# Ledger of designs, part 7: VHH binders against Probable E3 ubiquitin-protein ligase HECTD4 (HECTD4)

Target 1, 370 residues: Probable E3 ubiquitin-protein ligase HECTD4 (HECTD4), of Homo sapiens (Human) (q9y4d8r3627to3996)
Amino acid sequence: SGGDPTYAFNIRFTGEEVHGTSGSFRHFLWQVCKELQSSSLSLLLLCPSSAVNKNKGKYILTPSPITYGEEQLLHFLGQLLGIAIRADVPLPLDLLPSFWKTLVGEPLDPEQDLQEADILTYNYVKKFESINDETELEALCAEIASQHLATESPDSPNKPCCRFTYLTMTGEEVELCSRGRHILVAWENKDIYAAAIRSLRLRELQNVECVTAVRAGLGSIIPLQLLTMLSPLEMELRTCGLPYINLEFLKAHTMYQVGLMETDQHIEFFWGALEMFTQEELCKFIKFACNQERIPFTCPCKDGGPDTAHVPPYPMKIAPPDGTAGSPDSRYIRVETCMFMIKLPQYSSLEIMLEKLRCAIHYREDPLSG

## First folded at step 1 (VHH)

Design j03 (framework vhh_5j56_2)
Fold by ESMFold2-Fast, scan of step 1:
Order: C-alpha cells, then structure tokens, then sequence
Structure j03 (fold): chain B 370 residues (1-370), chain A 126 residues (1-126)
C-alpha cells in the first residue's frame, strides 16, 4: 500500500520546506520513495538478477527512451537525493552500485556490474566466449533457438539459428547491429555477438540519458561540484545510509536493558554468532530486527516515533523475553521492529544462538525461496 | 592488499597439541577502527564450521563453539600482527583444513567477513 504518486509530484520543494527534519516531512519522503519503487511508476525496474534471487529487491533506472513526463520524474528523483543530503534524512532507495557509479561519473566494471545486474545475460555471454569448436556453437544455438520457441526461418528453414538480436531489460527485441535480424551467429562472428550483447546491457545499466536528468534535479538543490569529491559508496551513504552492515558500528551503538551487560554469557554468544554471519545474513538479521535492510539512522516507525531521532544511528536495544516459562533453549527470538528491539533468550551455547538466529532470518526472510 | 596467512598445521597424534598462527598484512590489528578475526575449519564432505573469534581493539571479546570450548584458545599479539589458535587434546574428528578469516571496517568502509587465508591442513591420526 503506497500513496498517490501524482499528489507527491505536485508538491513543490524549496529550501524553506526542507530546512527542518519534522517527522511528517520524513514520512512523506519515505512514502514517495516507496511509491517510486512500486509497479505504479515505470521509473525504476527490479534488476534482472532479482528474478533468480541475486540482489533481490534491488532496482535500476528503467532503460527506455524517456518522454518529457519521465524526464520530469527523473529530475524530481534528483531533487529527492539533494533534499536527503541537505536535510540529513536518508531515503529508503535500494539502487544497485551501478547507479551510484554513473551518478558520480565512475565507469562500470564490465564483469562485476553485469553479474550484479543481470547474471542470466552474463552467463549467456560467457557461454559464447568459451565455445571451443563449430559443432559446440551449433549445438548451443540450437538449444537457445528451441528455448525461445523459434519458428522456421526463410533464411534457414531446416536448421535452428541465433541472430544478431537480443531482448532489452524491458523485454523488447532489438538489433545488435544494422540488419541484425538478417545476420546469423556463426563461428566467424560469435565473439562479436557476445561483445554486442555485453555492450547493450552495460549501456542500459549505465543509462546516461536518465542519469543526466537525475543529475540536473540534484544540481537544483546542491552544487554538483561537491560530487567530484565523493566515491559512489560515499554518495550512497549520504543519501540512503550504509548499504552494508558494519557489525562493530552496530555493537558500539547497541543499548542493553537495565540488568543486562555486554559481558553476559548469552550476549557474548549473540555477538559471536553475528560475527560468523555473511553480509547477506547480517542484512537479513537487520531486516528481521527493524524491517529495514540497512542500520536505521532514524526510528523505524513510519507513522510515529520519538520527536528527536538519534544521530548517528538509531540504537538497537537488547532486552530479556517477556516470560520465564520453559527452557531458554526452547524459545525463539522475538523483536519489536518499530523500536529496533531484540528480546533475546538466555541461550546456553554459541551453537544454539547461531541456530536460533539463522532460524529467525531464514524462516521469515527466506533468501532461497523460489 | 589485505592478506591472511595461516601456519602451524601438520600431522599430530590423538591427544596432542598444535598452535596455529594467522599473520595479517595490509592492515594493522591495533590501528584499524574495527575488526574481527575468526578461525574456521572444513573437513572433506562437510560444511565449513566456525570455531572461535576475537574482535575489537587490544583485549577484545572472544567466542568458542561447543565442539572446541575448553580445548581451543584464541589469542593475539598486536606487535606481530598475528592471531593464534592453541589447540589442545586433539581428536581424529578435528582433522580438517583450518582457515583464518577477517572482518574489517570503519564507519565509511563496509565491514566484511570475506578476507580469507589459503588454509592450513591439520591431520590427527595414528
């Protein structure tokens, strides 16, 4: 349940409107960002890798020719980023590193950024690059043609074939070169074919035209010269908060309910178990604990919370369970997500703590579901 | 260039002792804003198992899995930029490749448990 995006885009942003950090204004910005990441607008697209549970829930700017209306929405996105910087209000935007790289003028990594955005296309390209003989190529082309329900071609009626065409991220078939629909993939041109697909996807991912419109919007709020001093990660940090879970940072800002100490045995097991987590598991843990994939800098409650936000960050709280019945080892971890509070049983070992933490993050936030 | 190098593995009889060393390069244990170093092992056909961790500045917290608690001790020497795993009362089931891994970070740099050593073989037999 998102808000009305038309209403959001009819509100004019000025220095007077963004100077304060009121809860109502933060909630409005949060709601606008959620609407931008919904199916109601075509501005943002889930990355193709998300469909196979890689970078699940991460977005890119939709790679399509922009209309005047879409240009204005991109300009508005840029203004939102500028407002986030000026007001120190982080935005809940889940954009791939490729967006931040292009925004600050850094080139994309043709191996890593393609894998992160579209692992299926990356694997497809690599298959053609690794082909060792003509028979293997013919077999691969036949397999691909059958998977796409290819009809008999007048150019090759008795033989499955691949052509110099590929699907855009938006599902449109395009020619990779002039007259590509009439050019067959063959031993002599397979590497050119693979390179052309890689170039298409990287151009779509970089999306210079759309990012230029975002930069124009950003420049209406802050001096763009300041961006020349920022890395992609620093830009993301200033607008959306840390994309990674820094465990030592989290630990340093954690509060313990009266009667609990950081040196308590089960608390040491808790931190020891989290130290064994991958970054993916830590992100799932934070989402379990506060319904956000990043360490919160403000209260997780969207419809309420304290008048004053902690800066920086909003602290995680560890509390005992609400009851004493039964064995601690038989209980599950409970949370109050709006308060970023963990109700942690006094588990008897590191192994049990690790088991219960993994149960909590995988039962509620299964990353391997499909 | 962050690198971890394990040493001290080898063949030992049941009931014996070994001390594994993990030498860190490319960062300093005492000057980094945050870090955690852990010992892991993996035997053929089994999942990787976490054994022990040590974190923070000098005198940081330690943790141990139940399978090694009371037998293994983690420690560090900041002057030598080295973390140790003292292994006592070794059993045949302790036979595995032992890995040292580090989580490094600061407020502006992601803390990732993805810096891994090449591993050192420990064989308990005879």
Amino acid sequence: as target 1 above (370 residues)
Amino acid sequence: QVQLVESGGGLVQPGGSLRLSCVASGFTLSSDYSYAIGWFRQAPGKEREGLSSISGSSGGSTSYSDSVKGRFTISRDNAKNTVYLQMNSLKPEDTAVYYCAARLGSYYTPSEYDYWGQGTQVTVSS
Scores: ipSAE 0.000, ipTM 0.157, lowest interface PAE 18.3, mean pLDDT 76

Design j04 (framework vhh_5j56_2)
Fold by ESMFold2-Fast, scan of step 1:
Structure j04 (fold): chain B 370 residues (1-370), chain A 122 residues (1-122)
Amino acid sequence: as target 1 above (370 residues)
Amino acid sequence: QVQLVESGGGLVQPGGSLRLSCVASGFTFSNPDSYAIGWFRQAPGKEREGLSSISGRSGGSTSYSDSVKGRFTISRDNAKNTVYLQMNSLKPEDTAVYYCAAEWRGTLYDYWGQGTQVTVSS
């Protein structure tokens, strides 16, 4: 599952470095990656879990037969990954861990990767696996059939949801096995049915054909043998930066405007409140603060060891609010995203700080979920 | 995380019309993987009945139960994240609590709204 982080780190220094117009080049790469993740190209698909706010905004490669044009785009994606490694420029790609696992040649975890990508299919599969008697199975099949609105007339009931068929992630019905349309789900085969659905989704997530095209593009920029030395997380870190917010790392690299100190009571409340945040809330906070969902860095960072960054992130800055009189507790947090700057009122308690931070991330990102 | 809120129910005379709205939060209809949305109803002492569905995919297909075909029309507005049920030629038998529900492509309807009452009487 990957190689030594020191070895992977050294590979970065042997890559081609771009000097000069780095800001314009980074903006160009950002736009290209966002276009590749757009629905207009159909190359990438939002993962099913994203629809229920699990791994929101995370993509998979579209699991369909690829055209020559799509193969060229996948090859180009591979070249972009190679350029990111060699030029030490992180790409804003929001791909699930299943992509990175397949890219480096690791098998998918049938529990974890299915939950992350398609929680609803995972729950459906688990319903069949958890059944303890034949009466429970009959009740579940009856419930599924009763909720299927595209059934035939009552005098000719056809219940496709009780056969060895399932929908692909692109919405087409497929047979889970030879003659699956003629095989009914029954007590004797329910576990085979559940396993077949799991297998279908995992094959779609793995998407070997598309990943092979990406690998071909990557191989034109770096030796593919290097992938045997990288874990999936290390590969993602080398190309896109950390997929999670390391709060201690953020705190260590935060700068305070003249007159503010790390030990000020409201600043202690600020860090205390962020410690109560989930990873999802921290990602929303970083997006609120700098319009990015990741803190970019160029080397692997591991939990339980020293946090080592090759290039420090652009530091977050904490400043007081601009010029208005009045109670601090009545004010809202303001930001300058291009400067990664938080204009933080001197809130009187941890509770108020937490409330205001949550207001900032939820009101701006999703006013309907407030 | 997925929430559905119905509105537009009320009292109407036989032969009248109502438009129900279902506003979704926690998912989007412009996503190719958006949920299929179904409309259901339940009258006191009766089982829940499926009425209509619209797929969450671009160019989505619609379906209707025989009891409402020709009278009810389902539609969606992806920009407003809303699904509508236009109900015409209402009958006293249409009196029920109306629910919208979200289904992930061939699974169970796991996400339900709280319902809106429709009463058809003179």
Scores: ipSAE 0.000, ipTM 0.245, lowest interface PAE 16.1, mean pLDDT 75

Design j05 (framework vhh_5j56_2)
Fold by ESMFold2-Fast, scan of step 1:
Structure j05 (fold): chain B 370 residues (1-370), chain A 125 residues (1-125)
Amino acid sequence: as target 1 above (370 residues)
Amino acid sequence: QVQLVESGGGLVQPGGSLRLSCVASGFTFSYSGSYAIGWFRQAPGKEREGLSSISSSTGGSTSYSDSVKGRFTISRDNAKNTVYLQMNSLKPEDTAVYYCAKGPYIHSRADFDYWGQGTQVTVSS
């Protein structure tokens, strides 16, 4: 047993109605998404920009011919997106905006989407587009050829030169046009060369065949006509939530037990301490408080009628601790994760609040998590 | 039929004390379930403000607004089906009609059901 996670998940989904806002179901979806983004499945590829610290940790669908097994995994990814929309649970998927654009049928921006996915290829293309001097072109071609960005000519193996070839995102050399390996980049064709590279990378980024398989899986869970009503950003927000913890949004949508005020000293210390957190620490805090790494985000029209405000389905609550034994400063923070509720002691200083919050999020074996 | 009835208000001089009672009928207080009893007040020409609450949890999780912290104490007696608000060191600014209400364990002022006419507290002279 152990099985394929896709197989195990599909059995549960098809045999039972999935209504997943419980902690166990959220954890299962988290594990599945982490496995989909692992190198073991080769379904998702870190974007090339990630290698130079641009969009670090962001993925694209791997641009290669689809096998039957890969088609099944892409279909399953589509089903997960549909389940996320229906169950209003965020998936921890870190996909580039280009994926969401293609999924909803929006064309890619040849400037912005190429920069986000592959800044090195973007810069390469822009150098060729911006050259207004044949001597500069010759110098650029010689420089690039020396860095293995151009194919060595079989007719002139002792001279590096630019040819109408380029590397795919998977590292495979391809011809940009018929007989491209035998066509030298020259003043007369440099703009055609730049355009061909841009077109190659944008086709790989769109990955229409793979997105079609994802779309088929999505369509088995929700009507695909729904996608015509969503922007790419709205689609990402409905499936994955905000890609960062927005502290101002969280603060604005936090409820307090009657008698507690946002302006209470210990509550001001609480927000002050969270303002000192890194994004990694805030993600750990949300995991501690509600057992997920992103704040759920719902379209205005879902549960709130004609309200135009975007709100989480479960606002965070702050309550006092159970009982009164001991000094407040000696107590630990407790939570009820299923209610997104924090039982917050009246700590006497910002320093103590920060210490207790960091204790809660950094100890793996914290006995005080609910 | 569920009802909450306030009593114990009256005239008191600055620095004095009063104890308000909120008696429940039609349901029984217990240390189980997901509810809270809160105390609220409204002075003429001002908005209604929440002062204190006590939850259904064992021992009763309590909260207080900054305006009454250290001066007011909320407690409950489940055997008498009553929640109390002990008010000490009363100030003229505490003059208001005082209400009790039942709401969910995790709550804001808007989540409470208001049961009864309130009890008048006047702090003067």
Scores: ipSAE 0.000, ipTM 0.230, lowest interface PAE 16.3, mean pLDDT 75

Design j06 (framework vhh_5j56_2)
Fold by ESMFold2-Fast, scan of step 1:
Structure j06 (fold): chain B 370 residues (1-370), chain A 125 residues (1-125)
Amino acid sequence: as target 1 above (370 residues)
Amino acid sequence: QVQLVESGGGLVQPGGSLRLSCVASGRTFSSDTSYAIGWFRQAPGKEREGLSSISGSYGGSTSYSDSVKGRFTISRDNAKNTVYLQMNSLKPEDTAVYYCAASFRYNTPGQYDYWGQGTQVTVSS
């Protein structure tokens, strides 16, 4: 190495076009993390909950049989985590808490971690657990069977074919137990069926084989006994920054466009409304505002210089709407996500501000424009 | 695969009422699932107009266009996987084909990914 992990790491990109001889190492790490989280690599998978806008943009390690090439990429991910810790350079990785728990050796929570990663499977499991009537179970199995038969006629008699099988997160049908393809879900075994699906998904989320490869890479940069001193949240904080939205931090790192004051009535309503938000709503707000579910780190120079690079991260900006025509209360909030800029109408009350902010994070900019 | 089927349209006199239904299949509605369902209409020779929307989260937040606010009410029945549009005090200018549309995305303006085939509403004396 060169005695400096950042310098040694830059040499690993020999053979690729390097942007500058000593360049911005933070920018190179951002590009590498973007590539790791891209669909061009099968290393990281968007969590299933992302398909229904829960934890959108959050990743898990792909739960598939590990190839040699994938093992090397997982080892490299581990090295990146170690470099982030030693060099105090945060990585823009959007990994679920289940990854960090497994990395530090904590067990997964069968309710919380399943719900965060795969809300559809969580809801499916809960339907079977909540049924207290055999007739209701038969109706549910018939409904599920009909959803999987694309060519089934509505007039055809439905054959119940809910069996002890389930799809992996990579789309493969697997047996939940020995001879599961030949075992029907029935009143006597529905709870075993639900538990088996939960266990399958949690095993895939834990992904011990892939995390072991990441730990091997991490261990080449830092002593692995350090992990015994860190919680999952502390590990994530040390490598990627804050996973939650700290509203005081966001407010402190917000810029107001010329003509706006943070003491303006509608801006006070804005912060008051955000104080009423849950963490999930705040994450949706940040996703709406800058297309990320974490507050991006701010440019060190707020008055110029590095800002001319025109690359994220930027401090959040609040600007007036592009026009003044019409009542402010009739307008929707608009954003420029690449600039982390909110174009905020002068709403007349906290209630209207809260309504419009919730509309924006759930219905996008204009829910009626379709 | 998500499919939406509208029903409840027909001929009605000015001042009358109709209730439209939109039944979804392929995905279930839950308060924990991020989705939006909207009602739209299109009259002959005019652009498609958004009327009302309802979300699956945060108590089922609703919105209405100024042209229907106070006259139309959107609601949902998650057990039946159905969204309703109650239309009161109907006017001749409400004559149009009415569509329901669904989105499972929340931060992209104007993108409803799934659309029903439409149901005709005619308000005439």
Scores: ipSAE 0.000, ipTM 0.136, lowest interface PAE 21.9, mean pLDDT 73

Design j07 (framework vhh_5j56_2)
Fold by ESMFold2-Fast, scan of step 1:
Structure j07 (fold): chain B 370 residues (1-370), chain A 126 residues (1-126)
Amino acid sequence: as target 1 above (370 residues)
Amino acid sequence: QVQLVESGGGLVQPGGSLRLSCVASGFTFSSGRSYAIGWFRQAPGKEREGLSSISGSEGGSTSYSDSVKGRFTISRDNAKNTVYLQMNSLKPEDTAVYYCATVYSDWGKPYEYDYWGQGTQVTVSS
């Protein structure tokens, strides 16, 4: 089959209870989003910057002409975004700001958005823009030609040349302009060449055709007029949650199982250890605890927020470990990710707590079934 | 739709100066879209040659061919959506029709490097 793209989202639960648990629904959405970010569906592409450890693991919509099947999957992505807004359930999507800007109708920044998405192309463009000497340009073009990035000229079959061509994000060589394969990069046109490459990449990032399909799906769930009222960051916040972990908000909305108090010494060590974490470590901690890298809500009761306090649909829970065997310091932190629940041993010091938390976030494998 | 219109040409004596203007319509230089604009010229019986270019949406880099380096200066005024070519120390060899061209993208359209206005005539004669 290939006639019904909805079959791509027939998610299997392995060994989990599927009845009436909100964590089960969040697990379902997590798996759907991971499939959307998989190479098998080709809807989302790791941004080129990810290959050189800039915005590692961040995605863009694949810049290709839309087939019928791809259009339906993009429409479904839009529906998922609408469901996230209406249900206040965050999606674990790792999309660049350029996606959110285009979704709400904002233009891309030709400096910032290119740098974030494709630092190698950004640097390549900047080299041509910054050259102040014709001999430096000739040397750069010769270097590019020697790397076999240039197409062989019909005027000189054995002489590689830098020409008005570039690779798409999907690896296809395209002409930057009419007759681009026959136009040599030269001193008088180097800036036009640089701008053409920047324009190609920004057009691919904006991907208006694919975003239009996403907007159509979104519009089947919420009024699209709402998008004219939202900033890109607000749209991301309402669908995927804030990209930063607000530790104060997390602490304020954490629930403790009967017998535990937030003033317990090991609970104080827990929060003290998290206060020592970088934002990257906090994102890894949240992923460890609930299979998502974001807290779904920020506390609006902080300066300038609305009066109505928003809490995550499923607040983080701290519980004691299962059983009492062994020294607390010898035990490892366990989690029930679908419940956003941490089974926290009564560790004897801040140093041990920090060690165990860092062990959990750095050596935990991605969830295989949930 | 999208157009570039050149103006400011005319007859000057050798050693004189002219400022050419290229006014863009149908798009803006301060938009979120990348663009680059170049100046070219074509004398009768000769091929069209590139002279200078300016790139970016903000204070772009500039380049010049050896034949005009030190004599010509390219600049832009984003508020007027205009690119200028200041030509100093003009020589009889500078006599040509001067064109501006741009590279831009629109929804679903390829880049049009060879987009040209009708040109403006510059004659340097004593």
Scores: ipSAE 0.000, ipTM 0.302, lowest interface PAE 14.9, mean pLDDT 74

Design r01 (framework vhh_rezetamig_d1)
Fold by ESMFold2-Fast, scan of step 1:
Structure r01 (fold): chain B 370 residues (1-370), chain A 124 residues (1-124)
Amino acid sequence: as target 1 above (370 residues)
Amino acid sequence: QLQLQESGPGLVKPSETLSLTCTVSGGSISSSSYYWGWIRQPPGKGLEWIGHIYYSGSTYYNPSLENRVTISVDTSKNQFSLKLSSVTAADTAVYYCARHRGYSSGWPDAFDIRGQGTLVTVSS
């Protein structure tokens, strides 16, 4: 509208700062990404499915007409993605696969991407698609009308009806077709109605206008031709790391302090307990251990032989506890988040290890560095 | 396009081991992004998660079934398998193999692609 507020976010990076794995630079990028994902900027929106605990905490680009200020923020987001690729420093961004598909030019899956982003709209559309009887349609329209989602017909004010309108993800009512506010959903057009809603939501998810601004920013840092060589998942891995915790990768890149071995009984209990964790629990564990929600991913072939797997910039370390006070089973797990280090007591059983790990990720004290 | 297909005997005798195989087509099972698992639906009941496996061999089992369940993966054949030992009439169900996305904890809602299902009857 009247502003250029994104000029306040102009940041100059040097080669030393961009390639630095220092905690201060990482913390700065973390804060910037958290701010971009905050409700105060409205640039990113929690996906509708998140409200019903599906893809909880996953974001989409806000599907609305962009101002010049918002365009500059999207351009800046693109620059951050480019910096992440060049510097091999992952960004703590939690964007749905639909964003990454659109960024690399891949079409959205009308079944899967809609379910992941907006399960309520998906279910609504499927209800209309599955109706095989006109009386079922009348019953569904009556139910919707009773929920104050439908309007009465001017030709029959006492009969329930739906119209060719739907809410955008930002809560605005729009017409699905010309004069949609005056067109009733009827047996003859119910499938067209369902398809129109699906099309609306998929266009909002794709959000070509906003993604074009992100691509422009990205293109100022890396050649855009590289995007034609990457899958959506590969693009996400190069910028943000794995969208889930890959326990095999974590285990393969874990370092043990001198005197500890991977085959030690309590170390085996540790990995056994983590194998029992859900992805949500593993994400909480990584946040507990290093104050990040993802494990950094590095290209195994970058400046190395084909058999060289890069150790992550922040490899997880397992160390013994400080001091010897009390029984091992009575002690709690402590961490040094800035070093990605876990100080792990020699717990006597898998059950105790699991209990202590769950205690740490849900309820226990601040990390040792805090 | 990814597709999963169950195969195995539709009839198993009580006390024997149920063995089912899932064949993955249109994509690789050696994906770091997904887990591969089994769910079942007994007659007149809801879906019950059995377990799932990562392509490395790491397994997660329903605690109520863990003493009887083994899930394995064969990346060379692009397949994963279920073995359920000491079966009883209570194990009669439609068995589905499925892909687990890992986006949300909690099993039934985390499975995004399912096989068509295979009916397994436990009877003498």
Scores: ipSAE 0.000, ipTM 0.103, lowest interface PAE 22.9, mean pLDDT 75

Design r02 (framework vhh_rezetamig_d1)
Fold by ESMFold2-Fast, scan of step 1:
Structure r02 (fold): chain B 370 residues (1-370), chain A 121 residues (1-121)
Amino acid sequence: as target 1 above (370 residues)
Amino acid sequence: QLQLQESGPGLVKPSETLSLTCTVSGGSISSGDYYWGWIRQPPGKGLEWIGHIYYSGRTYYNPSLENRVTISVDTSKNQFSLKLSSVTAADTAVYYCARLPYGSGSHFDYRGQGTLVTVSS
């Protein structure tokens, strides 16, 4: 046929925005982003460094080539990034800096970006670059061949050796140059071999084809020329918010309802309890309080630049609880997620405050335990 | 500004290979923002997508034509070409080269003027 393939996820945004973003809309965007980061779609790949606990849980776009259906999903990801910018609703995406650099058109750093994304390949390349005598190279090639990382020499079928081939991030063996399967790594070409592997991995990380699909989707929502004014970090912050919860920042920008003061005893217990939280617990708290894991990025100055201060468009508010029944210590924390408002009982101790806050965040994450 | 121009023979014999070239001016084929492709319109019928190519050489073909179609790109000449083998009278059509924005599915934003190819003995 002459049409594009039919795809089950055929979801498109026309560039129209819904005013007054609700908590349910934020939750919908969160669910969509979690699905995009799932192994079932294969659009995003955990970076190789994640397997050895470096940049754990950080993703890259799956390296090309891609199907037409996957291209449509990447275009949709771009539209989501555009919606996040326009609506100021952060997306819970955990992408490496290399993605943001490529999206805004900045080149990758061949040392830093390779090390962050694929520490094993970085170390492999460095072994070849650091060798200063032929005996060391021969020993390294023999060791690699014995680990089944290289095949037998074409000139000597029973003598394993290194060839001008390497594995892609998806595990396919490719030739680093024309006839690479028939070229042996030798003293004269070991630096070329190392450079070729570095180049392969950096091309996969840059992933121009997939990023172009994302960029096209983004451009359908916002003018791409405006985005060229953003740094990679600014782009990430405008789309995904802060990748961690800055408790000092949250405290500094929290508003108190009339009648409440930051120095009130139960409010001091509240901040003391949150100070005892791990980053995972703080993310769960933000999810409980505003139905998302990220704090939106907003710059209070337009021409003074981001002074590293990120003011949420929906500052957290602390209010007294609704109703008067029971003792304060018997009540549970309630929230209005669309308002980012915490209805906080006047708990009598830090221990009770901590217990109630942990109860609230665990109840939301595991309905069966709450 | 951007111009796409088809060139190739207007008459091809049954069982032979149809070969067309598209020359791009006012824009670069070596752009990650676009695919470059071919569409055709047989007499009295609608537009039919043939295939498209990314400047890296990656191709997408209409499944009904994929056994007969080859699209290639020459970034040094800013050209891309179509080869359609084993042609029959059913391949008689106006052939257009076109630009497809990456991710747009079926939205070709620029097309050449088209060239009529007749398959006849």
Scores: ipSAE 0.000, ipTM 0.218, lowest interface PAE 18.1, mean pLDDT 77

